# VHH binders against Protein DOG1-like 4 (DOGL4), part 69

Target 1, 232 residues: Protein DOG1-like 4 (DOGL4), of Arabidopsis thaliana (Mouse-ear cress) (q84jc2)
Amino acid sequence: MSKMRNLVEEKFLEFYESWVIQLELYLHQLLIAHNNNTMSETELRHLISKLTTHHKAYYTAKWAAIREDVLAFFGSVWLNPLENACSWLTGWKPSMVFRMVDRLRKSRVVLVEAQVKKLEELRVKTKFDEQKIEREMERYQVAMADRKMVELARLGCHVGGESVMVVEAAVRGLSMGLEKMVKAADCVRLKTLKGILDILTPPQCVEFLAAAATFQVQLRRWGNRRHYVTHS
Short names: E, the ipSAE of ESMFold2; O, the ipSAE of OpenDDE; V2, 0.75 times the mean of E and O plus 0.25 times the DockQ between their complexes.

## First folded at step 3 (VHH)

Design s35 (from e7 with S57I; framework vhh_8fcz_2; at its last look DockQ between E and O 0.02; V2 from the best seeds 0.00; counts 0 for: pae E 22.6 > 2, grease 25.2 > 24.2, placed apart)
Fold by ESMFold2, look of step 4:
Structure s35 (fold): chain B 232 residues (1-232), chain A 122 residues (1-122)
Amino acid sequence: as target 1 above (232 residues)
Amino acid sequence: QVQLVESGGGLVQPGGSLRLSCAASGFTFSSYAMNWVRQPPGKGLEWVSGISGSGGITTYADSVEGRFTIIRDNDKKMVYLQMTSLKTEDTAVYYCAKWDEYLGSTYEFDYEGQGTQVTVSS
């Protein structure tokens, strides 16, 4: 059976597929830059700017789409089941990016004391913002499990005029709350990314961005492989 | 001159394990990403795996992900391919390669070795 998709889902699926393809092309450039001792700081900063712009374009498109249908971003049709299972409020969990930084520190990347201190301060702030958002999500989860909301949803299936309006208003209220929480999470993601790129040197930024892009591409490949492996 | 010397191939039964080695010389090893590519019998070259100059980033072809591990030792100028759960489809000559960055923006492989034969049979 084909998946049911609305207009928002169809447009964002097309956007996302092209966006990931371009991310893979930038990953190739990052890997070349990582291994090229002759690239100037100006050349590295241009590449970093391309990736920053690419990520901003993703959020620009996402926020436009969320205004129309935030629920499309919970269990998205453009992500495989593994990608959806790893999502935290419609995207990568902000604190997870520090796992990539930690891996780079334990490899051959040398960070000076000032960088380490700033990264730890950013980690703490990111975790704090993340926890604040999680508390608000818990409130919405309780509201969704509320017996009154379940009863109103059941009554709405019986095509009663008053019951339909009450269910629609309740769903609209929850959707607006979810939109605010998704945007708040995205702001934490953007602030964390910018903070890391401001702390790292241009060569370190290239290695970090390569690691992040590799993770995203591999997550997509691993999840898609599960589907292809099941038939033969 | 660039030299890449592959070793560690052999005959192994399906489900077996093998570790390939590549000794590199004639270039600044730690400055280059290294790759394994393979040529199955009667077929063209197929990319297998890559590792960044620092060793912090690894990538794998879909067909080998979860079964193969690429490792490098910059002090010894060595790259390895640890292979497990080998299948008959893994039968090939395996080469290690570096990128030739001055030839373009696409992935290009510079391989100079004779390769090492891996045969998964019986």
Scores: ipSAE 0.000, ipTM 0.096, lowest interface PAE 22.6, mean pLDDT 77
Fold by OpenDDE, second read of step 4:
Structure s35 (fold): chain B 232 residues (1-232), chain A 122 residues (1-122)
Amino acid sequence: as target 1 above (232 residues)
Amino acid sequence: QVQLVESGGGLVQPGGSLRLSCAASGFTFSSYAMNWVRQPPGKGLEWVSGISGSGGITTYADSVEGRFTIIRDNDKKMVYLQMTSLKTEDTAVYYCAKWDEYLGSTYEFDYEGQGTQVTVSS
């Protein structure tokens, strides 16, 4: 079933396209910094700050948009099928970033024992938070299916002004619940990201951010090659 | 094969201007962000500026912000870097670099050109 594009989708699509392009440009900066190791710590921190600001901008825009239509972010039209398939609660799965760190460790990133310990602690916490959200989501879905969806279906059988208002209210209630869940997931993402960046050195942060950005860009490119995506 | 050919470099006095050009071929030009990078003497590669495939988004290193302008012509498959208020610190070999979808694997910047020398000296 194809969703009809609404105003929220259109606006966010435009935003996201620009955001991704900017991310690609930042990725170049990250890669240059990473490959040459000639930048000062101050410069590296500045670059890291730019990236973190960029990510914050995404969530700012997202949260504004989900207030209007959170459902748009489930099966996002601005993402290709592969990107959507890889999404967890409308975004990247927080625990995934630890796999990225592991990959980096296998390559050339050397972590001290204290860093390893902190990362493991963060991993455990992140995983716990993910599971908690998943359980809440399941509970929410069951509750909504049993109550709200039934009500909506029941009301849908009665055409009338009052019924329409009740249905709208019910839909709003559903949306509000989903919004809370999405925000909760995003908070875990942001906390996890911040946690990792706080543990890593500036050079390591740059490498990590480069890997993360690369993943996003590659996922999009791979998906686009496999699936035709139209934004018109 | 991807080909990038830089030109427009030269000797200029501080405060002067130069316009660099990059001719691109061997790929779908408008589908890729293009960049300028530079290598100062005795230093590593430094990113200077980038422009999106459509040309709608540009970005600059802090060191050149407000002085340099990156432009592209997708019809001609050209990328330009207008440099103004040049400083001695801008002395470097400048390269045009394409976004490479495989950078994640190699972590290498995709620049194939020989570069163009920019020397800012009084």
Scores: ipSAE 0.019, ipTM 0.397, lowest interface PAE 5.5, mean pLDDT 85
Fold by ESMFold2-Fast, scan of step 3:
Structure s35 (fold): chain B 232 residues (1-232), chain A 122 residues (1-122)
Amino acid sequence: as target 1 above (232 residues)
Amino acid sequence: QVQLVESGGGLVQPGGSLRLSCAASGFTFSSYAMNWVRQPPGKGLEWVSGISGSGGITTYADSVEGRFTIIRDNDKKMVYLQMTSLKTEDTAVYYCAKWDEYLGSTYEFDYEGQGTQVTVSS
């Protein structure tokens, strides 16, 4: 059953604003920890756990929201235009994180041969899962362009009880299809993130999470500066 | 131009209390999250506490949770760290810090001067 779009958007906007502020505070902890060789493995693991719990909270809130209005996540009002432009199926593209690991290796992270092999195996699996979702998205877009769907849209323009009901049922069906695809993409994201953290040592996990959070926070700041300058 | 000046440290007995102060200048204070970090003798920098620009969200290191309180006064451009139930292990130089997104390839904290020394001993 559908709820008003504005209620879902307003609730998630409030959640996301608080969530990203908390992410920035966790980023500060990661940056300090990154430069401290005296931290114990237990302390590092606890910090990593805080970040994984924070990301899980995001997906818990997201999945509750998309169950009510998945379309709110396509061109989200809580994201600036730059953040929206960088999205792949309502979030980060799973294979992108391997580029982040590669970039980090050039600056600070030293990986042993066994880790490199496991990361490459994970990258191949992630790319396979990603392409599977891309094929489903393509099928969905083709179905949207189907002659029957075009005819239903045309009928809706004329307004009438029967025509309106048919169009509403079709839109609900399309939304359910999108919800399944978004959840599938999020599952690949979570499996990829967990896989990387399972391969890396605790100090390497801190560096990886710091790089990821830095990118996310900076992308938001860069996009907000452009918006602020234009709209003050 | 950007300056962060810490004060309020001193010698205190275990179980005692101290309030540290940080005076900020040269930037739009309310737009930045502020942090307290510390360096114990012979160890690296440890993150202690953080507060959002509005003051609405605070976060603490596990070792100080329930004992320390971070507060800010945006009108006075001040950050405070209220420390209670102090332990010998809290002995460190304390620094006030903000994240500077324009410094270096790794975004770095901007902290000023000598910090303020806290020594907890009987």
Scores: ipSAE 0.519, ipTM 0.823, lowest interface PAE 2.4, mean pLDDT 84
ESMFold2 (binder alone), look of step 4: mean pLDDT 80; pTM 0.815
OpenDDE, look of step 4: ipSAE 0.016; ipTM 0.424

Design s41 (from e7, 17 letters changed; framework vhh_7z1x_3)
Fold by ESMFold2-Fast, scan of step 3:
Structure s41 (fold): chain B 232 residues (1-232), chain A 122 residues (1-122)
Amino acid sequence: as target 1 above (232 residues)
Amino acid sequence: QVQLVETGGGLVQPGGSLRLSCTASGFTFSSYAMNWVRQAPGKGLEWLSGISGSGGSTSYADSVKGRFTISRDNAKNTLYLQMNSLQPDDTAVYFCAKWDEYLGSTYEFDYWGQGTQVTVSS
């Protein structure tokens, strides 16, 4: 199955590189829309819809890939070390997007009291869901260390066909547990994004999405250039 | 040192075609996504099209989709916009632009050219 997992990694690498390139093109559209006072509400809603569809496409591709090889998403080959260091359960930490929301308080388009209250409610709900997943991951890691890891290590020392089959079954079981947790985390990510976009006006959505895309694109650029030094 | 120079604008009748060019210097052209934007008299900036550094991905505003085609020649450091079926409301100054924002900075395009005037009139 190692060949199948290699093909999954290769296929997702190709997908992700194209997906990030398209995200940068959408970022450029968002930047112009943000600086344009003549764009209609219909035009802004259409641009927001393009970004929403783009993010949904990512999760569609991701969930297909993790069904085949969830471990590819822990220390992903399509992410640089800085991006991997900033990952929480194979993606962005849901509560961190509220940092982009806080930027809107300094925007030309002021958040009304009703929006502030709804965003605060969503922030609390997001943090609760996030903590629930963190407890599940902690329990998973503890279980691996205290029992399953010892059992796998013992079985790994016996290279007979029976022992190999038992180790393979145990690894598959661990992978299935991780897949469920990753999907749970992704559901929180999608619900948080949808919740924010449902609360914000179209101009505020454009600014929020521009901030989020800027962070993602720049983090990738900084990670790729981390070894650059000025020669003396 | 970074420079963008747009050419190819002019006066054209409705239904006509024009090809705009943007010559870039002072940076590694193939490493940056490039864009075409326009500004009509008395209006704000309108994003029209973008192309990835490799040229493998493109995107278009609905107002120009099917009529305009963005392309690039990385060997010549040149960006193109092929404009077909031109309409009077396409009258604007056309700019090529790149983006190179830092974390925490204002979200604005860097390195605008001087623009090239397109006038569609009959």
Scores: ipSAE 0.039, ipTM 0.570, lowest interface PAE 7.2, mean pLDDT 82

Design s42 (from e7, 18 letters changed; framework vhh_7z1x_3)
Fold by ESMFold2-Fast, scan of step 3:
Structure s42 (fold): chain B 232 residues (1-232), chain A 122 residues (1-122)
Amino acid sequence: as target 1 above (232 residues)
Amino acid sequence: QVQLVETGGGLVQPGGSLRLSCTASGFTFSSYAMNWVRQAPGKGLEWLSGISGSGGYTSYADSVKGRFTISRDNAKNTLYLQMNSLQPDDTAVYFCAKWDEYLGSTYEFDYWGQGTQVTVSS
C-alpha cells in the first residue's frame, strides 16, 4: 500500500532524482580537480560556479514547489527514511557544513589564520541564525497545539457551513507559517554556503564542495541500501 | 574483484577520430556512474566526462564538449568515449574510473583502468 502522491510531489520527485544524479557527476569532476595542482584559477572558478548554479537551481525549484504545497517537504517522498531522519527544516542543518570545513585543516590546501578567524565568525553567526529559526518553530508548534487547533481536530469530516471554512483557514495558516520557516532556513543555508565560498581559495572551495557532495550522495546510498523494496 | 580495462587508443592525425572502450567487471556496472579522465605528459589528471548508471545523464568538461561523446552499453558492461576533431593537446593517457561511495576517508576515485595512450601528431 502506497499513499497517493499529489502533483507537486510527483514533479519534485522527478526533479530531485535528476538533480542528485547530476550532483554525483559534478562530484566526480570535483574529485579529479581536487587532485590536480595544474588547474588554473579560472578553470577552478568555473567548476565552483557550476556547483553554485546547481545548488541555486535546487532552491529555485524548491521554493516554487513550497508555494504550492509546503507539506510535501515534511516527510518527503523523494527522500529515503535515513535522509528524512537527518533533515532539519526540510534540508541540511547549516552548521553541519563546518565539520567539512574542519577537514580542510588537514588537507593539502592550507587555511591561513585570517581564514580560520572568518570561518569561526561565520560558524557563530550561522548557529545564532539556526537558534532564531528553532525558536520560531517552537512558537509555531505551540500555536498548532493551541485549544483552537485541538477543537478543529475534533470536528471530523463535515461538508458545508462555517466548520469547513474554519478548517480551510487553519490549514492555510499552517501552510503559510511553515513556508516562512522553510524559506528562512534555506536563506541561512545559502548565506552559509556563500560565506564559506567567499572566504576560501578556489582549491579549498573545490575540496569543500567535494566533501559536501560526498556526504549528500553517501547518505542517500546508505539509506537506500538499508531498505530493499519488493513489488507487490 | 573490480577490473577496468581500456582499449582503442593509438596514433591519429589532427582532425581525426578514435573510439575508446572500457570493459568493466566485478561490480554491478549499471548501478554506478562512470568517468573518463586523462593525463597529458607533465600535467595532472583532467576529468573529461561522466555518465550516470542508466546512461540518461551525461556531463562534459568544457575542453571536450561538442567533440567527445560518452556512452555505455550496460548489457556488455562497456563504457565508450567517441573522440572527434582530435587536436595535438588531446595527446594523453586516457583512463576510465569509478568512485566508490563506501570508501569513506579520501576524496579520490577508487578504481582505475591501466589506461590507453592516445597520440595526436603530424
Scores: ipSAE 0.455, ipTM 0.817, lowest interface PAE 3.1, mean pLDDT 85
Fold by OpenDDE, second read of step 4:
Structure s42 (fold): chain B 232 residues (1-232), chain A 122 residues (1-122)
Amino acid sequence: as target 1 above (232 residues)
Amino acid sequence: QVQLVETGGGLVQPGGSLRLSCTASGFTFSSYAMNWVRQAPGKGLEWLSGISGSGGYTSYADSVKGRFTISRDNAKNTLYLQMNSLQPDDTAVYFCAKWDEYLGSTYEFDYWGQGTQVTVSS
């Protein structure tokens, strides 16, 4: 049964599709910049700024949307099954970016001692923040809402009768808790990203952002291929 | 599975010394950087020190630099933290933390032990 998308899902899907397209364009620019050693620091910083602005735009849109329907972001219809499976509280897990940085280090990125120290500190902080959020999730006894749970909640709200009030109250409570957790997670993401970019030089930032964008784009492509194979 | 077990904690007087150990299992120990972190009561997690897989590179937080020394014995799959000139402010639970460099299919990017309590008091 083709599940009808609600208005929030439809709007955000449209937004996200456009956002991803723009991300791919920026990825192209990042790759060019990475391979072009003649770009000035000013130019690199400008490019970095464009990317950071792009990411900020995503979270702006996301936060607006989750205010309306946070449940839509659990089992997101705009993501393929692989992307959803790889999601931690509706997005990328903050600590994963440090593995990316580590891979870059092993390849060609040379970090000075001060950078290494700062990155290590940031990594540990990030991990602790993740764990704190996870503990909070447990405290709220909020089960991870998959798509089926979201649909059940929505259906419950439309059953009518005295039970509707109870279901609505429950859903509201759940939504409020989830929204809080999602925002907390996003804050950790943003702080982590900012922290890394503050530690890295402009050329290193470009390389890191290129790697991150590549990973995201590839994950989407891989997921789409797998989905097609399983449902064809 | 990956396991980290910290030992060596205890009660010590100010100015005293302790040596912490972390025994690792479930992975190729020498292939991964290892770290020491701590959490004091009511405070956040604090990174203290890191060491590369080979042991060729070490780093320290300013708060412990000159007092703490990180080392490892890869043959024994053991990480060490020598703590000298301990102060009451060093009172915390100390954790061994593994660096995971591989973007695998899991979201367990690093691992932690149960921790060992260090109490510095007169």
Scores: ipSAE 0.007, ipTM 0.238, lowest interface PAE 11.1, mean pLDDT 85

Design s47 (from e7, 17 letters changed; framework vhh_ozoralizumab_d1)
Fold by ESMFold2-Fast, scan of step 3:
Structure s47 (fold): chain B 232 residues (1-232), chain A 122 residues (1-122)
Amino acid sequence: as target 1 above (232 residues)
Amino acid sequence: EVQLVESGGGLVQPGGSLRLSCAASGFTFSSYAMYWVRQAPGKGLEWVSEISGSGGSTKYPDSVKGRFTISRDNAKNTLYLQMNSLRPEDTAVYYCAKWDEYLGSTYEFDYRGQGTLVTVSS
């Protein structure tokens, strides 16, 4: 046994602060690319690649952290209360990004009919994948109150040694279940992002990524405008 | 298709030792953390041990720490559990398990084999 929970929270807080600073720098580059149509297609693809690599780095760090302590991601100390309130299974809700895609449809950057059709197909698939995960979460929450868990809780209160072991193992098993669900949700996020970027042209990708990064940065700023609460 | 095949279980006296093996296929074994979990008759699934993909990090609950040792041979795609000083409460079916990125249909381990029965008589 170790104090990995404290270490995980501290390390991820440091990682996340640096990751957000770099996201803001990429946002500035995206806004320059959007406002100045002087970049070549190759330059735009390279910028898009930097953003996708940045997002992959987040999930690499997150999955390493949840393997150690998934509960750190439910009520995260590196997020303000508004960011935490807007979270769906420790992150953004995948289907909500289609609202940003809809904004591209209303801009003068014309989405062709084939792109609109593919985006709608992706939206439907993303919604289906979300519902599957939501059913898993419902089953998990119900299982917390089943007879077996109640019996383990009762046993842990009244008998030492062997009972403590059984309760500890059950809690670890519950954490593994949460880890699986969080990773499943993150995979839907990554597949949704990849799907959108695969459908859009490079200039449209830049606009989409700029909108997404702007919203993430602004949500953090709006939450920090209120009293910032540290949960550590 | 991911497959895990456990072996090495049997009947053993209290204080005895057993070594369990798990043959893995269908995925890049060295890229994933691996787990041993057990289920005693009439009880739920219980975590027993965990090992990182490289084998550099291991974890155990207090109930088995100092008695059980998890190890892996990435060249052979095989996971091991060395069990020493066995106790009657260690009687269970032992499973080899892994997590995967998205299988989305259950909230339990992505894959576990049929298990191997360990009976500690007392």
Scores: ipSAE 0.000, ipTM 0.108, lowest interface PAE 15.5, mean pLDDT 79

Design s48 (framework vhh_8fcz_2)
Fold by ESMFold2-Fast, scan of step 3:
Structure s48 (fold): chain B 232 residues (1-232), chain A 121 residues (1-121)
Amino acid sequence: as target 1 above (232 residues)
Amino acid sequence: QVQLVESGGGLVQPGGSLRLSCAASGFTFSDYYMNWVRQPPGKGLEWVSGISSSGSYITYADSVEGRFTIIRDNDKKMVYLQMTSLKTEDTAVYYCARQWYSLTFSPHDYEGQGTQVTVSS
């Protein structure tokens, strides 16, 4: 097709649908592992590796797509309206995963005091990193409204070969700025997941990943509910 | 440029001890889970031990637990494997490897050239 944006959206939609199906299959394996206390540490580490590789594949695909069309990730067609409403800078809010961690404190495998301290330190750092990204987004929006908006509005009144080239350069600059910001947010997400998994034991990692995947799958199911016209 | 350099291997008698060292460069060492893996002659890779980025979580393969100790020094960017009560079946090339299941996007998860450990009388 002749429009690159349309092609990027179509390809990522197909990728994301298959990625979610595979996530549901891994969730099933995580739940089996969580209920089977006889599974070896090597077996648990292998399962954790499958999940982390799966998440890495998502960000590899996302960053390739963002390089082509970052705006596709703001109001994504592959996400339902509920998923879009819960999005923070094109993905999950990093500090949200600590809600899944809090569930582990009430589990069969309890966190030791050293782990609790490390998780609290990580929570504080994650919140700090989130705030930095939010300040950068605010600065981006202010800059867009001030300088680039005025320049683009001015150029839109006089369409000639030279004006077209200047507008294309400005749009490219804006997209590159958004790409950098989205990647920065994704790096906070990946650092937060890595930090949690580094602190937790393999059984605790399985429980945490199961909780996170359950939330993601359920949010998608709630938003994808069939609309029925019924009389009560 | 990511680089891992193993050293400390050699010939040792059964029941003896060796200390392996791995020097890391070209990446933020304190951000990575580190592993020791080995490859015995004519066999595949076998995971030996792992240590989390902070050092708070350490694990060992059943075959080496109680005999080997993994240690890291984030300031010196080093990871060590202290081996005691060595057996003939510990004979292998030992590799230092970055996190197998890394969640951080990096171009490569590297292992070094390895260091040969031979346990024989």
Scores: ipSAE 0.000, ipTM 0.124, lowest interface PAE 14.7, mean pLDDT 79

Design s54 (from e28, 17 letters changed; framework vhh_7z1x_3)
Fold by ESMFold2-Fast, scan of step 3:
Structure s54 (fold): chain B 232 residues (1-232), chain A 122 residues (1-122)
Amino acid sequence: as target 1 above (232 residues)
Amino acid sequence: QVQLVETGGGLVQPGGSLRLSCTASGFTFSDYYMNWVRQAPGKGLEWLSGISSSGSYISYADSVKGRFTISRDNAKNTLYLQMNSLQPDDTAVYFCARQWYSLGTFSPHDYWGQGTQVTVSS
């Protein structure tokens, strides 16, 4: 580990490890469903709802944790270095899932023209929402580097009860702003995921979710294996 | 180069036990989620059990839960299925399956072995 863990980090590490293991089990079910052309629409929709609920559980736990310590999600201890290197505002970059959608165009179950059009419209909207958040992040960085904040940091370094209290209040304000931006990014992730699932048929949803889960699981395996090799 | 070889099948009386083994070669066994599936005469494939790459987490079909136990030995590249309280309806060819998925493409016959026959009969 690069640092000692606090209580929020320890609790979320335990949660995340269990969450990823359950994702691997759901991936197994998705791959079986994709292989079985005899599954009913009702059975496929039930499986899709399990995955949707699983992702919702992640964001519920994450938002509870960032209320306590948003900085735990930047350079997260429950992610390996490869996973951390691939993060955009504490998670996956929403527009990247359209690369998995592009693979569906080459799959056994072909996308119809109306779906292709709606997916392209969603892709453009997702990119627009990403850029809006990136502009907010730039404003946050300017606020972090604001002359008054820099002066408060200098005062805090020289030690004194009043200067310590002022610096603590300023840091709290910055953390609240960062929490708001992380939640905004997560809302774009959830809207993008829901939008894709609303456009796709149940068999296509299963294929898409399997692709997304496979990428997430394999990225973790590649990063963990590399870490083991470099530490052997 | 990729091979899965199932062994341990045979004749057994109702209520008996068998242990199936699947030996993997040609790939990094410890990186893959592994499955047991079966096919009874004249029926389709039935998924029975799966085990994560780490071996820590396991799932079972309702038809075998409490009777079958899946396990793996990554050092030996071997997957196991311990079958207890066998019933005539468990008569089937049992297959070891490695599932691989690449960017929206699924291989439905991803390295199924030749299978091992299990017959539950007096």
Scores: ipSAE 0.000, ipTM 0.143, lowest interface PAE 16.4, mean pLDDT 79

## First folded at step 6 (VHH)

Design t100 (framework vhh_6qgx_2)
Fold by ESMFold2-Fast, scan of step 6:
Structure t100 (fold): chain B 232 residues (1-232), chain A 124 residues (1-124)
Amino acid sequence: as target 1 above (232 residues)
Amino acid sequence: QVQLVESGGGLVQAGGSLRLSCAASGFTFSDYAMAWFRRAPGKEREFVAAIDWSGDSTFYTDSVKGRFTISRDHAKNTVSLQMNSLRPEDTAVYYCAASFPYGYTTDRSEYDYWGQGTRVTVSA
């Protein structure tokens, strides 16, 4: 089953590298759209749809991979150490996107009162959903400690095939619990992203997505340069 | 081949009940949120109810809250809609839909797979 971990890691590494290259191409299109006043609302919505589809493709691939080996996503080999240090339950922390929204609000982006109110309501809901998952993770860690103690005690009394089965059952339970929590976290991420895009106008969505993609791309570049300098 | 097959539609009198079922195949059912949409004669398709990938969260349009109940069975790859206290305005073709990976959305453009629909007629 350790062999399956390496296979999952290598396959997802190849996927992620290609996915990031395409993200950079979409970022370039977002920056052109931001600077070009000739694009129609329909054309802007089409570009926003491309980004949304691209992110859904990431989660489609991720959920297929975590079904095989969820532990591959805790300390991922396709992410540099800086990207891993910034992860919350295998991805970005949902509430952090509101910091990007706050930056847009302090720039040349004009948000009407109704949008500000809806964004604040979404922020509160996102924080609530995030805390709910954090409580579930705490319960999981406590339950895992109790289960591990019981199974280890039984292993000490029954050496042989029965002991192997007990350990395998414990590992399966651990993986299933983590998979459920990662999926719950990913759903909060996607609901938060969709919620923001539904509140913003198409030009505001382009600016938001450009800011988010810029941060993701630059964080990867910063971490990769640090790794190269340290290694060299 | 991806398929969503609806059943359970029919003719019922106002105040009656119907249970719609949707059988899913050809995709990983447990990864998808499932929803019911409806289209009344001469009107656009509208959201009715949704259930997230886990089955823990359910969502309803205001006009059906308290009357309709959505549920899913992961072992059978089915989603069901129990419709109680039916009204003539509930008359429509009901569509089963699947969306990945949103736990909930009323936006029909975000649904990846659609059934052919099942007709529900509520007489006065």
Scores: ipSAE 0.327, ipTM 0.676, lowest interface PAE 3.5, mean pLDDT 84

